# VHH binders against Actin-related protein 2/3 complex subunit 2A (ARPC2A): the designs that were tried, part 34

Target 1, 318 residues: Actin-related protein 2/3 complex subunit 2A (ARPC2A), of Arabidopsis thaliana (Mouse-ear cress) (q8lgi3)
Amino acid sequence: MILLQSHSRFLLQTLLTRAQNLDKAVELDYQWIEFDDVRYHVQVTMKNPNLLLLSVSLPNPPPEAMSFDGLPLGAIEAIKTTYGTGFQILDPPRDGFSLTLKLNFSKVRPDEELLTKLASIREVVMGAPLKIIFKHLASRTVAPELDRLVAIMHRPNETFFLVPQADKVTVAFPMRFKDSVDTILATSFLKEFVEARRAAALNTAPSCSWSPTAPQELEGAPKETLSANAGFVTFVIFPRHVEGKKLDRTVWNLSTFHAYVSYHVKFSEGFMHTRMRRRVESMIQALDQAKPLEKTRSMNNKSFKRLGLNEVNHTNSK
Key: E = the ipSAE of ESMFold2; O = the ipSAE of OpenDDE; V2 = 0.75 times the mean of E and O plus 0.25 times the DockQ between their complexes.

## First folded at step 20 (VHH; framework vhh_7nfr_2)

Design V2 (from U2 with S57Q; at its last read DockQ between E and O 0.78; V2 from the best seeds 0.74)
Fold by ESMFold2, look of step 21:
Structure V2 (fold): chain B 318 residues (1-318), chain A 121 residues (1-121)
Amino acid sequence: as target 1 above (318 residues)
Amino acid sequence: QVQLQESGGGLVQPGGSLRLSCAASGFTFSKYWMSWVRQAPGEGREWVSSISGSGGQTYYADSVKGRFTIARDNVKNTLYLLMDSLKSDDTAVYYCTTKIREGDWIYMDVWGQGTQVTVSS
């Protein structure tokens, strides 16, 4: 898989700029939304210029998702262990947000490395339940509170499932896209993705499969969450995949899988839009050139005799 | 207050048998998976076996499968490892261990002090 940038670039730039200019009185009130429907709010007032409030609004979890107070399970502890004690988590968060952090730059001046990690706060929060499950897998155990089908929601229309066991965790993604073009592109990509991984026979990577129908392991899930128009992708994660440094990589790869597929779908759409624009332009140019005909003559152009479409890829419709 | 205490180790001939015990206290024993882990001199720790809280699921490392049996008694809060057909390669300190929820989604690793098993002729 292609590694996506883990942090919000705008959040990082905002944090770095503020940390480098603490001697200047300033008022900041920035709100923005990232691709994955996460809302950020950064506030600094002139009254307390060394204090920065960072608020994050996450998509509302479905009823089957493991959450408490609008945050994924384990999110608060993941924040504390990742960022240390130089930050205060406000309870309650600012109105309309899932989480608010109060940063005091005069008491704790975090370095650029820590600010970069803070700009990845979405990934830290959303990955917390996966880390719990995979830490237990590494020990060949199961957390008793999670010894069942576990639902994780990272974005709207994106719920995926984990089935923890002591020797493996099955991870299933119902893939659903709103646009019919996106659905076709995603389905084609996913079939090729799975076949390429199977052909490579990489034992060091988690096994992967695709199916048009829900895996049997999802029988306990609400039927609405099993709605998928681009099929189901299933990974099987063994202890070797989550030992040592591999834990964070595996959590990241699974947490970003739908975004990874969406990225490739959007790239394919961009390529198709470019070809469609050029096709329209060439047709307009041909019509303009046809207007000034001098005399009727025989046309020897083999390009227009019969358009036999030669297939370049192996894709199945339906 | 949370404690794990192993016993039952000792010196045994190749092909012999031992039963290790692990007494647990200070937590709800039947709730948690339990594991045996061993460490030979100068080597890293090696997972040996795990058992579910109810005792209904058991797992073994390939190196001990068919020779070792993990069991638990949830009335006595005791974990067992029945070791048969012992080999020189089984010589190690054996630890019982578990992960216990300590707080709001915080899990603490708990280890016993270990019991020495020595297999030599």
Scores: ipSAE 0.620, ipTM 0.888, lowest interface PAE 1.7, mean pLDDT 80
Fold by OpenDDE, fold request of step 22:
Order: sequence, then C-alpha cells, then structure tokens
Structure V2 (fold): chain B 318 residues (1-318), chain A 121 residues (1-121)
Amino acid sequence: as target 1 above (318 residues)
Amino acid sequence: QVQLQESGGGLVQPGGSLRLSCAASGFTFSKYWMSWVRQAPGEGREWVSSISGSGGQTYYADSVKGRFTIARDNVKNTLYLLMDSLKSDDTAVYYCTTKIREGDWIYMDVWGQGTQVTVSS
C-alpha cells in the first residue's frame, strides 16, 4: 500500500519556511482552505517570532457522526500524545476554528519530522476515534460509551462505519464518487484492490472485501448514509493488527483509505485522457497524411486530358 | 483510588481447579469490560478472557476455551475466573485489568498486582 503522505503540503511548506527563517523578523498570517474543506490559519507575530499559532477548522460533522465540542472524540488526547509537551492547545480555540495550537520554537526544535507530523494534524484529529476503538480492541475490550454502530467523518458530509467488538472491529467504507467515469474506475480499482490483497496472502494485513450493497453489519444506519455508487469496502481488524506499533499504522491506513482510492482513480483518469488524446492526435495525423494523396490523383488526371488534345491538332497540319 | 486486587492463586495439580477473584474499587465496576491476562515466566503477556460490563458477553482465548469461565458480580464489584482442567502450561501470574474513562475520551489502563498460579505434579 503506497503510503500516500496525506499531510497538507502547503502547511508543511509554510512550516518549513518559517523554521528556516526563525532569525528573520517576518510576520506570518496565512489562511487557506484545503480540498477537503479543512481551513488552516498560521500566524506569527513580530513581537513573538518564536511563537506560531496554528488554527484548524474542520468541516461540520454529519448528524450520524460522533463528535464532542466540535471535534472528533479523543482528538485532544490524540494531539497531546502525538505532539507531546511542546505544544499548547488553546481553550477556547480562535474564533471560527475547531482547534488552535500554540508552538514555541524556542522550546521545541522544529525538525522536519516534527513539522511533518504537525502538517498531518488533520489525520491525527480525524483518526482519534479509531485510535480509541483500536486501543480497546488491543485489550479485547469495548469502550462502554460507544454504540453498536459508530460513524466517523472522513470527508465533508461523509462518514464511514465501525462495529466495535471485543474480538474484532469491522470497518465499512461507503465509496462515493461524483463523476460517472470516476465511479466506474473506482469500482474497478476496488475490486482489483481486494483481489490483490487476497492473492498476496499477506496474513499480516487486515482482510478486506467489496460489495455493491451495504454489509449486514450496517443494519440500523441511516438510509442516506448507505448510498454508495462505487460500493462498500469492508475491513476486519483483529487484535493482531493493532498490537504495539501496528496500531498507529492501522489508524493511518484506514484514515487515509478514501484519499488513497481517490488518488488512484484520478491518476487512472489522467492516464486514460492522455492516451485518448494521443490516439486522437494520431488519427488526425493519419487523416492529414491521406488527404494529399487524393489531391495528387486529381491533378494528374487533369494533366492527362490536356496533353491528348494538343497532340492531335499538330499531326493534321502537315 | 482506582484499584484492582487479585486473589485465589496457588499450587494445583494437573487436572485440578482454581477460582481467581479480583476485587475492584474506585470506579463504576459494572460499566466497564474486565479482562484476565496472564504472564508465564520468560514469556509475554497473554490475554485470557474478557467480559462485558453487564456480563452478557464473554470472550476466551483459544488456549483456555472450554476450561475457563469468566464471571462477574457487579454487586460485590468482583471479577472471577473459574479455571478447570488446569495444565502445566497454565502456570503464570494472572492479572485482572480494565480500561476506565478519566475524562473526555481519555482512558486509563488499570492493572492489579497479579496472583500466581502454579500447575505442577
């Protein structure tokens, strides 16, 4: 599975640039929106050049998704665990944001690893519920506060589902694409993906399946959430998949799964378009080359008629 | 203070039976899943059994399935492990453990001190 680094590239670049120019008295006030409607605000003041404020606005969770104080469950703890004591979470966050982090570069060395982690703040926050569930799975328990069916937001207005049990966690992704071509490509990709995973007998990886209809485990889910034009992908996570260091990897893989699929679909589409374009160009070129042959044949037929008439007239005058 | 205290361990012959108890205090016992974990000498920790807060769901490791029974008394705040048909391979320190919530989706692991079970001829 090509670990698509799903960090914000723009955030990372901004952070790296700032880290390289810590000695420069430059103010920073950047706001932008990512493709997934996550909004970022990075601020550094001249008065405190070593202090960076990172604010993050998450999309509103759908009604079915579990949320606490505008954040995914366990988000604060996930942040604390991931970034350690060098970061301060502001409470309340800045106006209009879900989360604000204060970084002090005088206390924390801004190395590339740390900055990359920080640029992955979305994944850390969004993956927090999974982390909780899988920590319980690792201990063969279930969090008592969780319902049988847990919905987690992974995209704007889209949720995937978990069925936490003590012996396994079923994770089901409704796969939705806007474009009909993308839907076809995605469906094909997902089928191939599942087959490839089965063939690789990677006894170490969670099993996955694809279905055009919602799996039975999603019984009781809101009907609106069970529409998936590219079908459903289901993973079964066992305790062995979340032991020790595997836990974070599994969380990351599942949290980025849709993005992974989307990336491959987009790539495939691009490739097909390029190939089609080349074919069309080749056809046009072939047609253009065929046109001169018709013109040359028509000119040669006109020249033969003129020569025949002039030769007949010269023989009769002697 | 949150505490788990195991008891009931001892020396038993192969084929014998033991009953372990774990007394819980300092938290709402009936709310949380409880588990038994064992550690044999020189080996890692091995999950043995889990039971839901209500006691309606129980799970067992394959190595103990059919021989061990996990139970709980929510009135007495006590977890039990009934061990029948004990084998030499069951020799280990047995720990009672749970995961309790200490805030907004913050969970803490709680462990007892363990009780020694020795199965020998």
Scores: ipSAE 0.883, ipTM 0.971, lowest interface PAE 0.5, mean pLDDT 88
ESMFold2, look of step 20: ipSAE 0.595; ipTM 0.879
ESMFold2 (binder alone), look of step 20: mean pLDDT 88; pTM 0.892
OpenDDE, look of step 20: ipSAE 0.858; ipTM 0.963
ESMFold2 (binder alone), look of step 21: mean pLDDT 89; pTM 0.894
OpenDDE, look of step 21: ipSAE 0.867; ipTM 0.964
ESMFold2, fold request of step 22: ipSAE 0.507, 0.617, 0.558; ipTM 0.840, 0.887, 0.861
ESMFold2 (binder alone), fold request of step 22: mean pLDDT 88, 88, 88; pTM 0.894, 0.893, 0.892
OpenDDE, fold request of step 22: ipSAE 0.873, 0.876; ipTM 0.968, 0.965
ESMFold2, last read: ipSAE 0.529, 0.580, 0.541; ipTM 0.856, 0.874, 0.860
ESMFold2 (binder alone), last read: mean pLDDT 88, 89, 88; pTM 0.895, 0.895, 0.892
OpenDDE, last read: ipSAE 0.880, 0.861, 0.882; ipTM 0.970, 0.968, 0.971

Design V3 (from S6 with F106W; at its last look DockQ between E and O 0.51; V2 from the best seeds 0.00; counts 0 for: pae E 14.0 > 2)
Fold by ESMFold2, look of step 20:
Structure V3 (fold): chain B 318 residues (1-318), chain A 122 residues (1-122)
Amino acid sequence: as target 1 above (318 residues)
Amino acid sequence: QVQLQESGGGLVQPGGSLRLSCAASGFTFSKYWMSWVRQAPGEGREWVSSISGSGGSTYYADSVKGRFTIARDNVKNTLYLLMDSLKSDDTAVYYCTTKIREGDYWIYMDVWGQGTQVTVSS
C-alpha cells in the first residue's frame, strides 16, 4: 500500500538533523527549489545557534482569487492552527520570500511529529484556501473576497475548482490523461466509483457525480482547463462534512483525489497487461490440447472492487 | 473594536413571533456575510440562516425554512431575524456571527455576539 507524503524530504532531514545536533555550533544557509518552483531557505547563524529561520517563496501568485502579497488566503491562520506555539511568523518576511518562520529550539524543542508537519509547510500554505472556504461553509457563510469560481492548481494539468455558496461548496475535477488507455481505464474507474457511492446511499460521505461535460458552475473558466478527456467528477460538500475533525479529512481527500485516480489507473493497467498475457496463453494451451475453455480462465477483470476516498488514499511518493 | 450585539429575545408562546436584531460596529458591515446560529441547552451550535453582504442572497436551515426571514439594513449596520410560527424546539440562545479580515489580509477572525435568549413555552 502506498502512503501519502506531503512533506519535503530534504526540509525534514534538515530539521531533524539540526534538532538532533543542537550541541554542535553550526552555520546553515540552504536555499533550494522543489516541485512547481516553490523555493525554500533555511538559515542558522553562529550568533543565534538555537534559532532556525525557515522561509518559503511561491514563484508566482497562486490562481486562487484571494492571493495577497504572494500568500494564499488563510495561510497565516493555517500555519498558526497547524503548528501552535514555539515559532514566530516574521512580519515582514525575509526579503525575496513570501513567508518566514523563526523557530527557537532552546525554549521548547519540537518532536519529530511537529518537524514532519513543518516540512509540510508548502501543503499547509497551498491548501489554506480549501480550509478557509470550508470553515466558512461550516458557518454557512462565504468569505467576502472570494470569486464565484475558485481555481486550485497544486500541479500542472491538475487544476480543480470550488464554487462556494453559504449552504454548500461544489468541487469539480476536470480529469485529463495523456493516452487513450489511461483515459479508458480512468473513465471506467470513475463511473464505477460514482456508482458504488450512489448505491451505498449513505449520508456520512459527500455525494459525487460523473459527467462527460463540464458542470454549469464552471462557466467562465478558461476553455483549455475544461478540456477533460475522462470527464468531470463533482463533489457536493455540505457543512456536516467539514465540522470538527472532518475538516482536515475532507481537505486531504479532495487535495489527493487526482493522485488517487491516477494510482488506480496505473494499477489497473498492470493488472490488465498480466491478465491479457495469461488469457492468450490459455487460448494457445486450449488449441494445442483441445481442452474446453472454462469461464474462470477466459475472463478479464475490467471491474474494480469499490474503493472510497475515505477507505483508500494513495499517491506516488517518487 | 469589532462588536456584534444581539437583542430582541424573550419568552413567547408556541405559534408566536419574535424579531431579533444584531447591531454591528467596527467593520464594513456591507462587505461581509452574516449568520444566525443557535444553541439549545446541552446541545451543540446549530446554523440557522445566512445573508450575503448586499442582502441579495439568503439561506436557511431546513428546520426554519418558511418560518424565519433573515434581513439586513446596511445603512443602520443591523442584522435581523424575523421568527414566525415558533415551536418549542426553537428555544435556544441565538447568536449573530461573521468572519472578517483581522486587519491582515491573511487572517480571518470569527466575530460572535453575546447571544439573546429565545424561549418558546407552552
Scores: ipSAE 0.000, ipTM 0.254, lowest interface PAE 14.0, mean pLDDT 74
Fold by OpenDDE, look of step 20:
Structure V3 (fold): chain B 318 residues (1-318), chain A 122 residues (1-122)
Amino acid sequence: as target 1 above (318 residues)
Amino acid sequence: QVQLQESGGGLVQPGGSLRLSCAASGFTFSKYWMSWVRQAPGEGREWVSSISGSGGSTYYADSVKGRFTIARDNVKNTLYLLMDSLKSDDTAVYYCTTKIREGDYWIYMDVWGQGTQVTVSS
């Protein structure tokens, strides 16, 4: 199971390095972009070496998604719960960012656990809506502010939907791929995935289904969001799936589902390419072996030494 | 102050009926889902029933389905549980509970009553 890392490795490394060098008066100003277009900015000033500013640029939620101050539903609560009182949320965030956290290392011990959590800030924020919904599900209730259909976007063009009910939550993933080959691979993978889960589902995991068309539960969703060339995967989450420690696991699994699929598709594609390359190489080798040994016709240019007829000198003399 | 207060519990014979009430105060009652949860001696909390804010949707545990009816009066800010055909296994402390949003952010607080004892015994 390719453990999709739940945190930014680069962010974690940056934070760890800083934590190890707290006594050093070094200014830090790092900005980078992750693969999923999330931007991070880490700042530490010489004036305040114990203060770390972490800014995060998250994808803009779609109009259909519930957001507050540009953040997903429940994000602020999730941050507060996860990081506690040692963190301050800056309002407004730094220019161009969705969220800026201020960490005071003089007040908070920067242990590996805390820094790992901090490096998971994207997941904390983006998973917040799911946590809210599933907390209600665990109590067989629905948050009163939620619509029948809740849209969540973790990445651009990767909107998925939740239909929260008191007894179950339906989670529907429109699966979209840019490349036609990827689409085919994804479709095949998803079908196999669903079948494998059915076979295994005699157990405690949520059931899933695949459909080429949008499930009925998505009625009323914007048409643009219902375009899925690789079909729809639907999970049904019951209270038993979100009890106690299972809640976070379920949130993680659903939050990373699209990435999981994408990874496997990419892997499959890579494998195919490698196989093709090997075949081509093999063919080239075969062709090279089939090249007729150019018979080095050693044209023995027999240089016909013109035996100069000269010296028939007529020693006819006397 | 947000408060839930259960009442109506007592001793009843098997096959009997009981009506529980939960008085809510300190929040907009009609906005929130309400639930009954029970806890038998030595056992964990068991969900019994839930009702939507409007009362239009109701849900029941399989163990009580067909016997219990959840209802609410939003004018009186009161949640009810009508319990019919009571069994010994229904003996428990019954709690009224809800999740209430606090503040400007999506922060939810769990609210519980003190509970009311229901004892089903011959």
Scores: ipSAE 0.437, ipTM 0.800, lowest interface PAE 1.1, mean pLDDT 86
ESMFold2 (binder alone), look of step 20: mean pLDDT 87; pTM 0.873

Design V4 (from U2 with S35T; at its last look DockQ between E and O 0.49; V2 from the best seeds 0.00; counts 0 for: pae E 3.9 > 2)
Fold by ESMFold2, look of step 20:
Structure V4 (fold): chain B 318 residues (1-318), chain A 121 residues (1-121)
Amino acid sequence: as target 1 above (318 residues)
Amino acid sequence: QVQLQESGGGLVQPGGSLRLSCAASGFTFSKYWMTWVRQAPGEGREWVSSISGSGGSTYYADSVKGRFTIARDNVKNTLYLLMDSLKSDDTAVYYCTTKIREGDWIYMDVWGQGTQVTVSS
């Protein structure tokens, strides 16, 4: 299965280095921005070398999203359930930031697994609204405060919509790309992605569809919020898709969907169409957690026997 | 203090009927969805039925559809489960549960202590 990285590489290395060198008094004051939308600040002082302040500045949610003071719906719950004890959420956060965590390494020395989860704090916080909505779906309920249509913004251009009900949640992605080449490649990829899922007849995976126009489920949304130049992708999520361990997996898959599409668009910029088709089939299997199609006859498997040889010969020399 | 207390369980013959009750206190009962969940010995918890705060929307697991009826009385703050045509597979501890808002988008899971239903021939 192909997984995108969920953590900040620099944040993880900073946390690992600090945790491995707690015997040294140091002064750290790192600020940086990742992907043009999230600012991090890590601070350690000589007076308190076992205390680390981690601050995160997040994009403001759209007006339809329910939030407080720059944090998405359910962010505090998600932090508490993911990281446990040994962390303090500062109120107020450090000036200019949405969230500040105080980490005390002398009380609890986290292992690498926990530090990796901490380095994924952007995804934990920004995935929190999905978790709240899907936890209610798993219980066949709806949070009483939610509107019929809920907007979720993970990145400035990645706003998508949920229509929560007790028996299903409809998830719709308006797909937007900056330039015309990306738009054409993304549209081609999305059509093949949906068609490959229909051809494979995967009954247990969430259904998906593509449309050039907004789906009926988004009726009543402001027209300006529904712009898309690569169409709309819609998933229907049932309780069985979010029960138990599947909750986090479904949240992750939906949170990273635009990145899946962008990955294939950027990767295919220098490569042939045949390569793109083969990778679409592999991604569908990873996204849907489907078994390899080698036991079931597949049009893609029958057409090419050079999958491994193509990858050996696919060297970038430029 | 938020509390849920189930009652009405017991021993019945196959094909029999029972009516479970769940008394709620300490929160605005009519605001929240209510859910029945059951757990047979040695098994995980299984969703049975849910009802909206107003009572206007009801949902049932396929295993109980047509045999069980969920209802609520928002004056008495009581949730009900009417169980008809009981089978041996319905033997379990039945819990009422809900998710109550505690603060800024923090929900607390509230569970009763459960009531035993035994279907024995």
Scores: ipSAE 0.320, ipTM 0.746, lowest interface PAE 3.9, mean pLDDT 78
Fold by OpenDDE, look of step 20:
Structure V4 (fold): chain B 318 residues (1-318), chain A 121 residues (1-121)
Amino acid sequence: as target 1 above (318 residues)
Amino acid sequence: QVQLQESGGGLVQPGGSLRLSCAASGFTFSKYWMTWVRQAPGEGREWVSSISGSGGSTYYADSVKGRFTIARDNVKNTLYLLMDSLKSDDTAVYYCTTKIREGDWIYMDVWGQGTQVTVSS
């Protein structure tokens, strides 16, 4: 599974650049939107060059998703655990954002590792519920505060579900695509993906399945969330998949699964378009070559020699 | 103070039976899943059994399935492990453990001191 780089490259670059230029009194005020509709805002003021404010706008969790203060469950703890004492969470967050972190570079050395972690803030926040569930799974328990069905939304219309049990966690992804072509590509990709995983006898990896209909485990979910034009992908996570260092990996893989699929679908689409374009270009070239050389009919401009009137006069004198 | 205290361990012959108890205090016992874990000498910790807060759901390791029974008394705040048909391989320190919520989705692992179970002829 090509681990899509889990961090915002642009955010990382921005942070690295800032870290390299800490001595420069440069004000930073960057806002951008990532491909997944997450907005970032990085701010450094001239007054406080060592203070960096990172604001993140996350999708609003659906009503069915468990959230606290607009953040996924456990997000605050995940942040605290990941980034330690060098970070402050601002409450309230900056206007229009779900989370604002304050970094003090005078207290924390901005090394590449820290900045990379910071650039993965989305994944840390969005993976927090999974981490809680899988920590319980690792101990063969279930968190008492969790519902039978836990909904997680990373993006609008990308809600996926967890069914936590003591012996396993079922993770179900309704796969939705807007474009009919994408839907077809996605469906094909997912079928192939599942088949490839089966073939690889990856006894160590979670099993996955694809179905055109919602798995039984999603019974009781809101109907709107069960609409999946590209079917459902279901993973079954066992304690062995979340032991020790495997836990974070599993969290990451599941958290990025939809993005992974989307990326491949987009890539496939792009490839098809490129191929089609090349075909069209080739056809055009062929057509151009087939154009009969219009024989430039050299219009022999018959220079009508204007017979000058002058020759008439001389003949009369003999 | 949150506390778990195991008792009931001892020396038993193969084929014998023991009843372990775990007394819980300092938290809402009935709310949380409880788990038995054991550690044999020189080995890592092995999950033995889990029970839901209500006691409605029970889970067992394959190694103890059919021989051990996990139970709880929520009135007495006590977790039990009934161990039948004990084998030498069951020799271990047995721990009761749980995860308790301390804050906003912050969970703390709670462990007892353990009780020694020795199965020997």
Scores: ipSAE 0.853, ipTM 0.961, lowest interface PAE 0.5, mean pLDDT 87
ESMFold2 (binder alone), look of step 20: mean pLDDT 89; pTM 0.894

Design V5 (from U2 with W33S W105S Y107S; at its last look DockQ between E and O 0.02; V2 from the best seeds 0.00; counts 0 for: pae E 17.8 > 2, placed apart)
Fold by ESMFold2, look of step 20:
Structure V5 (fold): chain B 318 residues (1-318), chain A 121 residues (1-121)
Amino acid sequence: as target 1 above (318 residues)
Amino acid sequence: QVQLQESGGGLVQPGGSLRLSCAASGFTFSKYSMSWVRQAPGEGREWVSSISGSGGSTYYADSVKGRFTIARDNVKNTLYLLMDSLKSDDTAVYYCTTKIREGDSISMDVWGQGTQVTVSS
């Protein structure tokens, strides 16, 4: 899995600049959108220059999501645990937002580590349900009042589902792409991803599968939440995958899976388009000037070597 | 068009019961958590209760725990609030509300127009 940038760079820059210039009277009122429909608002007034209001509006949760007043399950507790003292969660939040934090820089002078964590507030809030579920899995329990099917929506069209049990959590990703080229590339990539992951099973990684249709574990979910045009990817997570420091790694890998697939689809699309344009341009130039045609490049047919009958001398496993 | 319409409010004596309904239209009702919020005259809005999209989880303000029950019918697209042991402090306009995302628009806070509940002798 590639390492993706998770925090808001603009929020971090704003926080760092403010923390380094507390002796300056300023008026700030910044609103912006990042991460596919997460709205941020940072406000500082001259009347209270050491106070900073940070407001966040999150995407609508799916019907199976555990949410309270527009926040994912466990979000308030995760904020308190991650950021500690020196802030206040406003009730109600600023109008039009799901969450407002009041930061008082005169009470707590944050270092760069804390400011970086604050710039990751989306990840803290959106990851809270996963952490709740996986903390209980590590203890071989299930959180009280949890539905059998839990939906997680970190971004629009990136909803995925968990079926928590005491001894395992099944995680299912409906994969959706907007256009047909992306869908074809994504489907091919996902099938290869699953096969490559099975081939690497010697490192005790979570099992993974792909299906063109919804797995039966998702039975009972509303049909509109299960739409997919690139199939479904399913992982099975056991307690050993979420013990100790593995918990945060597993949460990260699952939370970024859609982005990981999308990144590879767009990279593959760009590479294909560049190669196709070069071949078409070379063909047009050759036809116009009677130059010899260049051979086309196939996906896997670049090798000219003949494989022998006994090339299979590496260990295989199933 | 997205709409929420409350009904079932009225005048009731202390200790009485009421059942509020909220009819939803113009969006996929089962997709979203729903909430009841109330506002007494001259006061701010007070959250009362919430229910998950599936109906499997319910949450209540401390002031109404044990007296109020939130429920939903995802076939009829209707949210309910069953109110028992009503007190004069429960007098307010009751709103059903949700936060939805429609198309590429920013998340919308959707509010009904409210239904008046009056608890008095």
Scores: ipSAE 0.000, ipTM 0.118, lowest interface PAE 17.8, mean pLDDT 74
Fold by OpenDDE, look of step 20:
Structure V5 (fold): chain B 318 residues (1-318), chain A 121 residues (1-121)
Amino acid sequence: as target 1 above (318 residues)
Amino acid sequence: QVQLQESGGGLVQPGGSLRLSCAASGFTFSKYSMSWVRQAPGEGREWVSSISGSGGSTYYADSVKGRFTIARDNVKNTLYLLMDSLKSDDTAVYYCTTKIREGDSISMDVWGQGTQVTVSS
């Protein structure tokens, strides 16, 4: 299972570098955009070298998603739980950002573990709703604030749905791809994925299914959100899947599922391209090997004719 | 003090009906979803039904769907379970339960003492 990195590598590197150079009065003002359209802003001022401001711009939740103060349900709690008292949430966040965290290095030692957690801020925030839902599932309850259908969007156009019940949680992924080739590859991959899991289902893993049409559980969802050219993948999560340490694993697996699929699709595409390239190269090589045979035949025929005529005359006179 | 107290259990014949009640105190009842869980002798706890804080959403286990009805009275701070068409397999101790969140802090699971339901001919 290709462990999709759970943290921003660039953010982690930036944080590590800063932590190593705490004594250096270097001002930091880095802003960048990750592949998933999440913007990060890291600021350290000369006036306050021990204060690091991390701002994160998260995708806007869809209208159907439950959000509080521009953040996913449970995000604030998740942050507090994950990072403890060493972090302050700024309210309001920096302009243009969804969340701004203030870290005081004078109060908290910036060890690698803490910085790695901080570099995982997106996952902490975006996974918060799932964590809440599954905590309730583990206790065979439903969170009171939840609707029958919960929409979660980790990335634009990657909304997936949860139907939380006390005995099970249905998780449905509309699978959407922009490219027709990707769509075909994705569809094939998902079918194989489901089959492989069924075969392996002798195991404690949640069952999954694939359908070309939206599952009935998504009834009432906006039509726009139910467009899925690569079909729907549905997981059914039971309390046994979210007991103890399994909870975080399940949250992670579901949170990264779309990325996982996308990665495999891209890989497959790359493989095909490489294979095609090799074929083309092989063909070119074959063509290049075939070319020399024609050139050698034409040069040999012209040289023989000219020499014959001139030598006859000179013998007779002296 | 947060407290749940179940009542209404008893002996009933197969096909009979029973109404369970759960009185809640010590918390804002209407803010929290409530659940019924049952435990048969020698078996683990089984979820039966849940209801949202407002009462707008209800959930049932497949084993009780169509037979049981969960309801709540937020004025009386009382949770109900109407059980119809009772079967021997419904014999269990029935618990009222909720998860209370105090602010941003750790959720607390709250359980009642349970009420015995026995379905026997």
Scores: ipSAE 0.015, ipTM 0.322, lowest interface PAE 8.3, mean pLDDT 83
ESMFold2 (binder alone), look of step 20: mean pLDDT 87; pTM 0.875

